# Designs tried in a protein design chat: VH-VL binders against Chromatin structure-remodeling complex subunit rsc4 (rsc4). Part 16

Target 1, 111 residues: Chromatin structure-remodeling complex subunit rsc4 (rsc4), of Schizosaccharomyces pombe (q09948r6to116)
Amino acid sequence: HNAPFDKTKFDEVLEALVGLKDNEGNPFDDIFEELPSKRYFPDYYQIIQKPICYKMMRNKAKTGKYLSMGDFYDDIRLMVSNAQTYNMPGSLVYECSVLIANTANSLESKD
Below, E stands for the ipSAE of ESMFold2; O stands for the ipSAE of OpenDDE; V2 stands for 0.75 times the mean of E and O plus 0.25 times the DockQ between their complexes.

## First folded at step 10 (VH-VL; framework fv_ecleralimab)

Design d6 (from b2 with light chain N31Y A95Y; at its last look DockQ between E and O 0.46; V2 from the best seeds 0.00; counts 0 for: pae E 2.9 > 2)
Fold by OpenDDE, look of step 12:
Structure d6 (fold): chain C 111 residues (1-111), chain A 124 residues (1-124), chain B 107 residues (1-107)
Amino acid sequence: as target 1 above (111 residues)
Amino acid sequence: EVQLVESGGGLVKPGGSLRLSCAASGFTFSKYWMHWVRQAPGKGLEWVGHIKSKTSGGTTDYAAPVKGRFTISRDDSKNTLYLQMNSLKTEDTAVYYCTTHYRYGSGSYWFDPWGQGTLVTVSS
Amino acid sequence: SYELTQPLSVSVALGQTARITCSGDNIGSKYVHWYQQKPGQAPVLVIYYDSNRPSGIPERFSGSNSGNTATLTISRAQAGDEADYYCQVWDSSTYVVFGGGTKLTVL
C-alpha cells in the first residue's frame, strides 16, 4: 500500500484491530498494547530484534513517522511476526496474532 | 516503570463515606483491568472488586461483603482508579491496595504490581 | 464459593527447605499464583502461573500444582524469607480468591 498516510484511515484500521475477539469471544488488545514485560519475558528481547506494539504505532502516527499507510501495515506485520516467532502455535497470543494478520490483510486490500 | 499510588485513606465513623484514589503511571492504564484488594489489620488479603477495561465493557464486580456499598470507577483520561465507599462498617477497616493484573491463557489473572496501600479506619 | 486453605504457620530451619501448601477443590485445573508479604509492606508476586518466577525472584522459590494441592517451595531458606505467603486463583463465580495466608518462620 503506497497511499499517503491517512490519520483517519489509521484510526479506523486500529479500531478494527483493537475490536477483535478471540475464539472465546474475549478482547485481546491488551496483549498487544504494550511490549512484553522483561519481568515475565526476560528472553523476549534476545529473540525479537524489532519489538513493536500498538502504543508505539500510535506514537508514530502522532509524531508523523508514518509517511504512508503501507508503513503502518508493515508495523502490523512486524508485530504479528514477532508474536508468532516468540509464541508457540496454538497458544493464545499466537492465535490472536493470526486474527490480527487476517483482518489487517483484508483491510489493506480494500484500500 | 509501572507505579500505583493509593490515597484518600483516613478515619471515618460507621455509616460514613470515603473515596479512595489510585494514580497509575508507566503503562497504558485504559487497557487494563484494575482491582482493589484490602487487608484488615493482622488479617489476610481480601479481594474487594474490579473494573474492566473499556474494551472489555468497563463493567464492575464486587465481593459479597462490599456489594451494594462500594463502587469502583475509573477515569482513563487521568489514569486514576477510584473506590467510593458508602455505609462504612467497622469491619471495613483495612489497608486498601490497588493493583492491575496480567493474564495468560483463559481465565488466569495474577496481580503485579501493588501500590503501597492506604489505611482506612472505621471507628466510632 | 471457591475456597483456598493454607496452614496458619510453617517453620523452617535456616538453609533448609520450606513447603507451603494451598488446597482447593481440583486446584490443579486452575493456575495458582503466590505472593510474599513482609511486615508493613505490600504483597510481592513470587510465583505466577503455577511455577513461573518473575525476574528478580530467586531460583530458591518454586511452585507446583496438582490434584487438590498447590505448593510453594522455598529451598535453602534465608532469614529474609520470613514473611506471610498467600496463594491466589481466579474463579469464574467469585473471581479472585486468596488463601488465608501462611506465616513462614525461619529458625
Scores: ipSAE 0.768, ipTM 0.921, lowest interface PAE 0.6, mean pLDDT 95
Fold by ESMFold2, look of step 10:
Structure d6 (fold): chain C 111 residues (1-111), chain A 124 residues (1-124), chain B 107 residues (1-107)
Amino acid sequence: as target 1 above (111 residues)
Amino acid sequence: EVQLVESGGGLVKPGGSLRLSCAASGFTFSKYWMHWVRQAPGKGLEWVGHIKSKTSGGTTDYAAPVKGRFTISRDDSKNTLYLQMNSLKTEDTAVYYCTTHYRYGSGSYWFDPWGQGTLVTVSS
Amino acid sequence: SYELTQPLSVSVALGQTARITCSGDNIGSKYVHWYQQKPGQAPVLVIYYDSNRPSGIPERFSGSNSGNTATLTISRAQAGDEADYYCQVWDSSTYVVFGGGTKLTVL
């Protein structure tokens, strides 16, 4: 998506993602806020070439590194792909990433 | 270095109350679920309850023996976990540990780190 | 209601291999975590996710989990391994479940 970056739309999309709840009604944004622990998941950083999390996306928005809304949605897709590459289907993180992808795709189609 | 330091333990009579504190440092406290685990003298570890992070809803769950008598709370601005213990019984005598876990992967959690514990003695 | 059972005590000769069991209904479908506790100290994580070691835990500590039994194995047992050992799982209905603990004595 080639639309120019819009901070108001960025905030709306990110708030919608952060507000997601799993099928048990539990929020899960904390899982994606920071990168996985190097102490417990050191192999994550051998497998995942381009780590990304919500904290990094906020910083990129704050420092003007997103030139388009498409650049931002690409980071969301990267975060989802990373989660689904590292984690097995049926795991907490994998299933939460599916919910993120569905919501982001829906919001992108309306931009 | 991640550290957890419990305080507020002591001697209390049956039916009394105590408030325990756990001071946290070296991590973003607000993003972690916090737990209380106790150990009666000469006995094993027993989970008391937890409080979820604010982003996970901030709700609490308790083991059956303490439901309705114990209340877990947190103050994220002070990086402090609390355990309010009311209607204390002699069987509540234990060392009380503060601990936490990191959320990632399959959703099966382990505890690291642990505080050094604070002793609560309930006797007349 | 999910429960874990450990033997009360296990003895091992110095330099030999100790095995501490943790039994539970279909425990092999769960991830098991293990803690070491020395007198007057807080528990220390020694194994997580059945078989992984946090940094600082020597490789002579290992774990396995299948069927109804998880096992903590300590090879080349040292006097410093004398401690209580607890298994733990996360259960969706009862949340945190600890085993009753096993006292390891190194002879």
Scores: ipSAE 0.435, ipTM 0.816, lowest interface PAE 1.7, mean pLDDT 92
ESMFold2 (binder alone), look of step 10: mean pLDDT 92; pTM 0.932
OpenDDE, look of step 10: ipSAE 0.747; ipTM 0.918
ESMFold2, look of step 12: ipSAE 0.286; ipTM 0.777
ESMFold2 (binder alone), look of step 12: mean pLDDT 92; pTM 0.936

## First folded at step 12 (VH-VL; framework fv_ecleralimab)

Design f1 (from d6 with heavy chain S30D; at its last look DockQ between E and O 0.52; V2 from the best seeds 0.00; counts 0 for: pae E 2.4 > 2)
Fold by ESMFold2, look of step 12:
Structure f1 (fold): chain C 111 residues (1-111), chain A 124 residues (1-124), chain B 107 residues (1-107)
Amino acid sequence: as target 1 above (111 residues)
Amino acid sequence: EVQLVESGGGLVKPGGSLRLSCAASGFTFDKYWMHWVRQAPGKGLEWVGHIKSKTSGGTTDYAAPVKGRFTISRDDSKNTLYLQMNSLKTEDTAVYYCTTHYRYGSGSYWFDPWGQGTLVTVSS
Amino acid sequence: SYELTQPLSVSVALGQTARITCSGDNIGSKYVHWYQQKPGQAPVLVIYYDSNRPSGIPERFSGSNSGNTATLTISRAQAGDEADYYCQVWDSSTYVVFGGGTKLTVL
């Protein structure tokens, strides 16, 4: 759906994603809040063509860059795809991205 | 630039109390777990404990030697980590460092950056 | 409860290769991080994830991890490499395990 962008809905979805916890009960929102450090992961920026993180999504919402809710969910899918491209299946970041994807897909499907 | 600066160390008698502070800058402090690590004179590094981010509930875990005596807290509005040390023993004499772990990859974590440390001396 | 063992000290001649070991049961299944600490200074990360260097660490620092032993290797040792070195792993129950530290002396 190409529903118009709704800041209240954006905030609700992002709050749900930021609140996710792994099987140990640990939050992992810090992993996706900022882009991977160039100090530790310089090759990330050679492999990943369109980096995106929660901080960037908040800025896009603040500056009117999302015209629809679909544009926002597309950025979430991009973030998940980037994590699954760079990281091996079974790694922490990969498996956390699966949780993000499942939650976002569930929220997107609600009327 | 990421910086961590400890303060509040000093000389204290056994049974006394002391509060350490760690001022943080250059990163999104409220999203990170913060740790205290200590080093007794001439000895190795020893983890003291941590405090989780607010989104994790802000809970703490401690190494066995300090449980019940030390309390870690944070003030995210001031970007400051605290260590309240009560019932101090001579064995608590050490340089106390604040640090954080970086989180990306396989779920194994390293500590970077470290503060300069603050010396706590517990002596009669 | 997981433990790491390091030799107390290692000596190396100037310009030669130093090797500092960190022993633990099945340490090869874990990721090992290494810190350098000079007297009166805070620890500095020199190796993470067994063999990676953060920006600014010279290429003569390298690491390996296999079986029950992880090794920090410092090629062409310089006087400025004289320091204490600590290995570290993350453990889900104790969170942080440090080795006891190794004093490197450059002769």
Scores: ipSAE 0.357, ipTM 0.799, lowest interface PAE 2.4, mean pLDDT 91
Fold by OpenDDE, look of step 12:
Structure f1 (fold): chain C 111 residues (1-111), chain A 124 residues (1-124), chain B 107 residues (1-107)
Amino acid sequence: as target 1 above (111 residues)
Amino acid sequence: EVQLVESGGGLVKPGGSLRLSCAASGFTFDKYWMHWVRQAPGKGLEWVGHIKSKTSGGTTDYAAPVKGRFTISRDDSKNTLYLQMNSLKTEDTAVYYCTTHYRYGSGSYWFDPWGQGTLVTVSS
Amino acid sequence: SYELTQPLSVSVALGQTARITCSGDNIGSKYVHWYQQKPGQAPVLVIYYDSNRPSGIPERFSGSNSGNTATLTISRAQAGDEADYYCQVWDSSTYVVFGGGTKLTVL
């Protein structure tokens, strides 16, 4: 996907991702809103080389750092990859990241 | 750096009202649940209530001792948490802390950080 | 309602090991968090998720949780460890539950 960046589309996609619910029916956008705290995950930044989160994505959108929608979806894929690298399969964060990935892929294919 | 700063405490008579504020900074405020916890002089910590994030429905829950008298609200545009206290009783005298939580695993969460607290004294 | 029980006070000699218990019905099935509070200060998280230490908390602090009892262990106790300690859990009915607190005295 290499269409020009569309702020409206960005907002729609982000809203869809933020609105996702886990297997228990609970939202989990807070998990991906901020980067993992160094207080609780001091080894995270030794393992993950390119941290990314929703807050950062919104900032990139706001400041014109995204040139295409593909750039945005790449960051989503990066976020998912980071989550699945650091967290164990079957964990809450890992499973949530799978939902994000599936939803993002579906949305991107429709663009 | 996450910071929470409470204000609005003071002396009030029984039956009176008071509104506390908590100014938050250093995180995306509107994405997190916020809590009030109080501590009477020389006593232990007591949970007062919480308000959920908008994505979690924005609903509130309260401890039994304050239910019906206290109201928690938030202004996400101002990164501010509020505690409206009505029909105050002497046993409501306490330092009131605001805090946010981190959740981990299936439904568990802890509080970090805590504000410095603001003292509410209910006395005739 | 769910309740947590802590001893009112615990004493430990300087350099020795202190253990503060937190008892609750099947508390081992919950995650327990611990807070330290010194006079005139706000609580500080010292253990989360039963046995994890936030960055900056000394390794002398450790936690365990099984059965009906969670334990905060403070090895090589220092004078600065003198404080009140509170355990805390989440409960589906009452949401947040604190123990009554334990005053640790370092002798």
Scores: ipSAE 0.767, ipTM 0.921, lowest interface PAE 0.6, mean pLDDT 95
ESMFold2 (binder alone), look of step 12: mean pLDDT 92; pTM 0.937

Design f2 (from d6 with heavy chain K31R; at its last look DockQ between E and O 0.44; V2 from the best seeds 0.00; counts 0 for: pae E 2.8 > 2)
Fold by OpenDDE, look of step 12:
Structure f2 (fold): chain C 111 residues (1-111), chain A 124 residues (1-124), chain B 107 residues (1-107)
Amino acid sequence: as target 1 above (111 residues)
Amino acid sequence: EVQLVESGGGLVKPGGSLRLSCAASGFTFSRYWMHWVRQAPGKGLEWVGHIKSKTSGGTTDYAAPVKGRFTISRDDSKNTLYLQMNSLKTEDTAVYYCTTHYRYGSGSYWFDPWGQGTLVTVSS
Amino acid sequence: SYELTQPLSVSVALGQTARITCSGDNIGSKYVHWYQQKPGQAPVLVIYYDSNRPSGIPERFSGSNSGNTATLTISRAQAGDEADYYCQVWDSSTYVVFGGGTKLTVL
């Protein structure tokens, strides 16, 4: 996907992802809103080289760092990859990242 | 750096009202549940209530001792949490803390950080 | 309602090991968090999820949880460890439950 960046589309996609619910029916956007705390995950930044989160994505959108929608979806994929690298399969964060990935892929294919 | 700063405490008579505020900074306030916890002088910690994030429905829950008298609200545009206390009783005298929670995994959360607290004294 | 029980006080000699218990019905099936509070200060998280330490908390602090009892262990006790300690869990009916707190005295 290499369409020009569309702020409206960005907001729609982000809203859809933020609105996702886990297998228990609970929202989990808070897990991906901020980068993992160094207080609780001191080794995270030794393992993950390119941390990214929703807050950062919104900032990039706001400041014109995204030139295409593809750039945004790449960051989503990066976020998912980071989550699945650091967390164990079957964990909450890992499973949530799978939902994000599937939803993002579906949305991107419709663009 | 996450910061929480409570304000609005003071002396009030029984039956009176008081509104506390908690100014939050250093995180996306609107995405997190917020809690009030109080501590009577020389006593232990007591959960007062919480307000969920808008994404989680924005609903509130309260401890039995304050239910019907206290109301928790939030202004996400101002990154501020509120505690409206009505029909105050002497046993409501306490330092009131605001805090946010972290959750990781199945169905549990802890509180970090805590504000410095604000003292509410209910006395005739 | 779910309840947590802590001893009122625990004493430990300087350099020795202190153990503070938190009892609750099948508490081992819950995650227990611990807070330290010194006079005139706000609580500080010292253990989360039974046995995890936030960055900056000394390794002397450890936690365990099984059966009906969670335990905060403070090895090589220092004078600065003198404080009140509270355990805390989440419950589906009452949401947040604190223990009554334990005053740790370092002798």
Scores: ipSAE 0.690, ipTM 0.899, lowest interface PAE 0.6, mean pLDDT 94
Fold by ESMFold2, look of step 12:
Structure f2 (fold): chain C 111 residues (1-111), chain A 124 residues (1-124), chain B 107 residues (1-107)
Amino acid sequence: as target 1 above (111 residues)
Amino acid sequence: EVQLVESGGGLVKPGGSLRLSCAASGFTFSRYWMHWVRQAPGKGLEWVGHIKSKTSGGTTDYAAPVKGRFTISRDDSKNTLYLQMNSLKTEDTAVYYCTTHYRYGSGSYWFDPWGQGTLVTVSS
Amino acid sequence: SYELTQPLSVSVALGQTARITCSGDNIGSKYVHWYQQKPGQAPVLVIYYDSNRPSGIPERFSGSNSGNTATLTISRAQAGDEADYYCQVWDSSTYVVFGGGTKLTVL
């Protein structure tokens, strides 16, 4: 969807994603707020070519880097794809990324 | 440089109270779950409890021996973790460490870094 | 009430391989983390997720975990490896369990 970027809608979508909880009822937005630590996950940066996290998305929105809502949803899909590429199915990060994808897809279809 | 510095340890009589502080620097303190771990002289490590980040609900959990007597709190504006210890017993004599965990991964967590600890002695 | 058991002490000859065990019911279904503690110092993480090393920990440190036993292995033991070693697991209901610790002596 190439609708023009809308900061209010961006904020609504991101708030919904940040509010998601894992299967134990814990919020998990902190996992996706910043990129994985190089101290613990140095090989992440050899495997993942285009790292992206919520903090980077907020900065892109603030500095006018998103031209459309589709550009924003593409970054969400990239973040999910990165999580599913690096992490094995069944891991916390992988399964949380599935929840993000489902919610983002639902929100995008309503726009 | 990431640092955790405990303070407030000392000598206290059984039944007394003491408040420990842990000053944090070099990281975004408000995003981390913070923990207290203690070690009695010549003994092993024992988890005391934690406080979650505000975004994870800000709630606390405690090990059974201290539940109801100890209270963990945090002040994100001061990057400071606290442990309020009431109704102290001689069994609470230990070095108290503050520590934190990194949350990315499978949902199983380790502690890194650790403070240098502060000694609490409960003796009549 | 999940419990971890470690031997009280382990000895190893200089240059040889030390193995420190951590036993728990079905510990192989959990991730095990290991800490080194020297006298008068705070613990230092040496292994996480059973077998991974944080930056700065030499390759001589390795770990394994299966069945009811996790093992920390220190190859080519050096005098500086003499320390207490603790295993630890995370449990979603109890949160944190430490083993009782093992004193490693390098002869």
Scores: ipSAE 0.301, ipTM 0.794, lowest interface PAE 2.8, mean pLDDT 91
ESMFold2 (binder alone), look of step 12: mean pLDDT 92; pTM 0.938

Design f3 (from d6 with heavy chain S106T; at its last look DockQ between E and O 0.35; V2 from the best seeds 0.00; counts 0 for: pae E 3.4 > 2)
Fold by OpenDDE, look of step 12:
Structure f3 (fold): chain C 111 residues (1-111), chain A 124 residues (1-124), chain B 107 residues (1-107)
Amino acid sequence: as target 1 above (111 residues)
Amino acid sequence: EVQLVESGGGLVKPGGSLRLSCAASGFTFSKYWMHWVRQAPGKGLEWVGHIKSKTSGGTTDYAAPVKGRFTISRDDSKNTLYLQMNSLKTEDTAVYYCTTHYRYGTGSYWFDPWGQGTLVTVSS
Amino acid sequence: SYELTQPLSVSVALGQTARITCSGDNIGSKYVHWYQQKPGQAPVLVIYYDSNRPSGIPERFSGSNSGNTATLTISRAQAGDEADYYCQVWDSSTYVVFGGGTKLTVL
């Protein structure tokens, strides 16, 4: 997506992603809101080279770091990739990341 | 660094009311469930209640001993958790801790970190 | 309501291994968390999800959970390990449940 960054669209997409529910009907935005805690995942930052989370994305949007909507979707893809790299398939986080990816792809294609 | 700081504790008479606050920092407060846990002097830890995040419905649940008397609320714009305590009893005397949780799997979570606690003394 | 049972007290000699149990009906099907509390201080998480240590917690602390009993094991006990220890689970009907706590004395 090469369209200029649109804050309104950003908010709509982010809201859609945050509003997702897992297979049990529970929200899971908290999992991706912040970077993994070093207290519980000390090896995360040895494995993942470019950590990213919703909080960081919002900050980038706020500070004008996104020049296009594509930049934002790239960060979503990065977040999904990181989650699927660190977590095992079939795990909660992995499955949630799949939902994020599918939803983001759908939304991006409509833009 | 995640920090939780309780305040509002003090001496109150039976039947009285008191409101505790918990100031949170170092994390996206609005995305996390928050809990109150208390500890009577020389006694064990007792869960008081929780308030869910907005995305989780923002609902509250309480332990049986405080249900109907205590109310948990939150102001996400201020990163603050509250505990309104009404109809206080002597057995409510305790250090009150605020804490947040991390979930692990379905229906499982632990508490980390804990605030320093604030003392509530209910005495005639 | 779901209940957790801990011994009131456990004693251990310096350098020896302490074991603190937490009993509950089919507790092995739940995830158990453990907290350490020293006098005048707030509780500190020492074990989460049965057997995981938060960063900064010594390897001397370990946890296990099976059947009706979860166990916190403290190997090579040090004077600084003297504290109260609480187990905790989540229950669908009661939500958060704490054990009664165990006072560990290091001799």
Scores: ipSAE 0.747, ipTM 0.917, lowest interface PAE 0.6, mean pLDDT 94
Fold by ESMFold2, look of step 12:
Structure f3 (fold): chain C 111 residues (1-111), chain A 124 residues (1-124), chain B 107 residues (1-107)
Amino acid sequence: as target 1 above (111 residues)
Amino acid sequence: EVQLVESGGGLVKPGGSLRLSCAASGFTFSKYWMHWVRQAPGKGLEWVGHIKSKTSGGTTDYAAPVKGRFTISRDDSKNTLYLQMNSLKTEDTAVYYCTTHYRYGTGSYWFDPWGQGTLVTVSS
Amino acid sequence: SYELTQPLSVSVALGQTARITCSGDNIGSKYVHWYQQKPGQAPVLVIYYDSNRPSGIPERFSGSNSGNTATLTISRAQAGDEADYYCQVWDSSTYVVFGGGTKLTVL
């Protein structure tokens, strides 16, 4: 997306993603808010080259690091790709990332 | 340092009430689901219930033996988990632990860390 | 309704290998977590996701899970390993299920 970055639109998209629910009806934004724990998942940081989470996206928006909406959507795609690389299909995190991707793609097509 | 510290245990008669607290520090309490697990003297671990983070809806679930008598709540501004126990029975006598779990993974959760526990004794 | 069964006690000679089992219907399709509890202390996580060790747990603790049985293995048993051990799964219907616990005695 070639439109300039719009903080209001960023907030709307992120709020929609944060509001998503898993197969059991639970919100799952907590899973993607911060990077995986090094205590439990140290190999994550060997496998995933460019870690990213919602907290980092919020900080990039706050500090002017996004030049376009496309840059933001690229970070969402990166987060989804990371989740699907590290986690097995059928796992909670993998399936939640599919929901994120579907929602983000739908929202981007309307921007 | 991550710490969970339970308090409020004591002696109470059957039919009585008691309120337990768990003070949390060293992590972002508001983002975590919190649990109570109990252990009767000389017996095994038994899950009591949980409260989800506000982000996850803030709802509660309970084990069958305590449903309708126990209420779990949290105060994120004080980093404190509560267990309100009403209509207490002698079989509720136990050490009560607070604990939490990390959410990243397959949807199967383990508990780390645990508090030291607080003893509740229900007897005549 | 899902239940986990552990032996009440297991004995092991100092320096030998202890094996503590956790039995459940099709437990191999679930992830099993293990806790150590010493007298008067809270449980401590020693194994998660069947076979993973959190930081600070010695390499002599290991786990496996297949079929109807998960096993916690403690190699080169030390006096300090004497404790109660619990297995645990997360069940979507009942949420949390613990085994009954196993007392490990180091002779």
Scores: ipSAE 0.251, ipTM 0.774, lowest interface PAE 3.4, mean pLDDT 91
ESMFold2 (binder alone), look of step 12: mean pLDDT 91; pTM 0.924

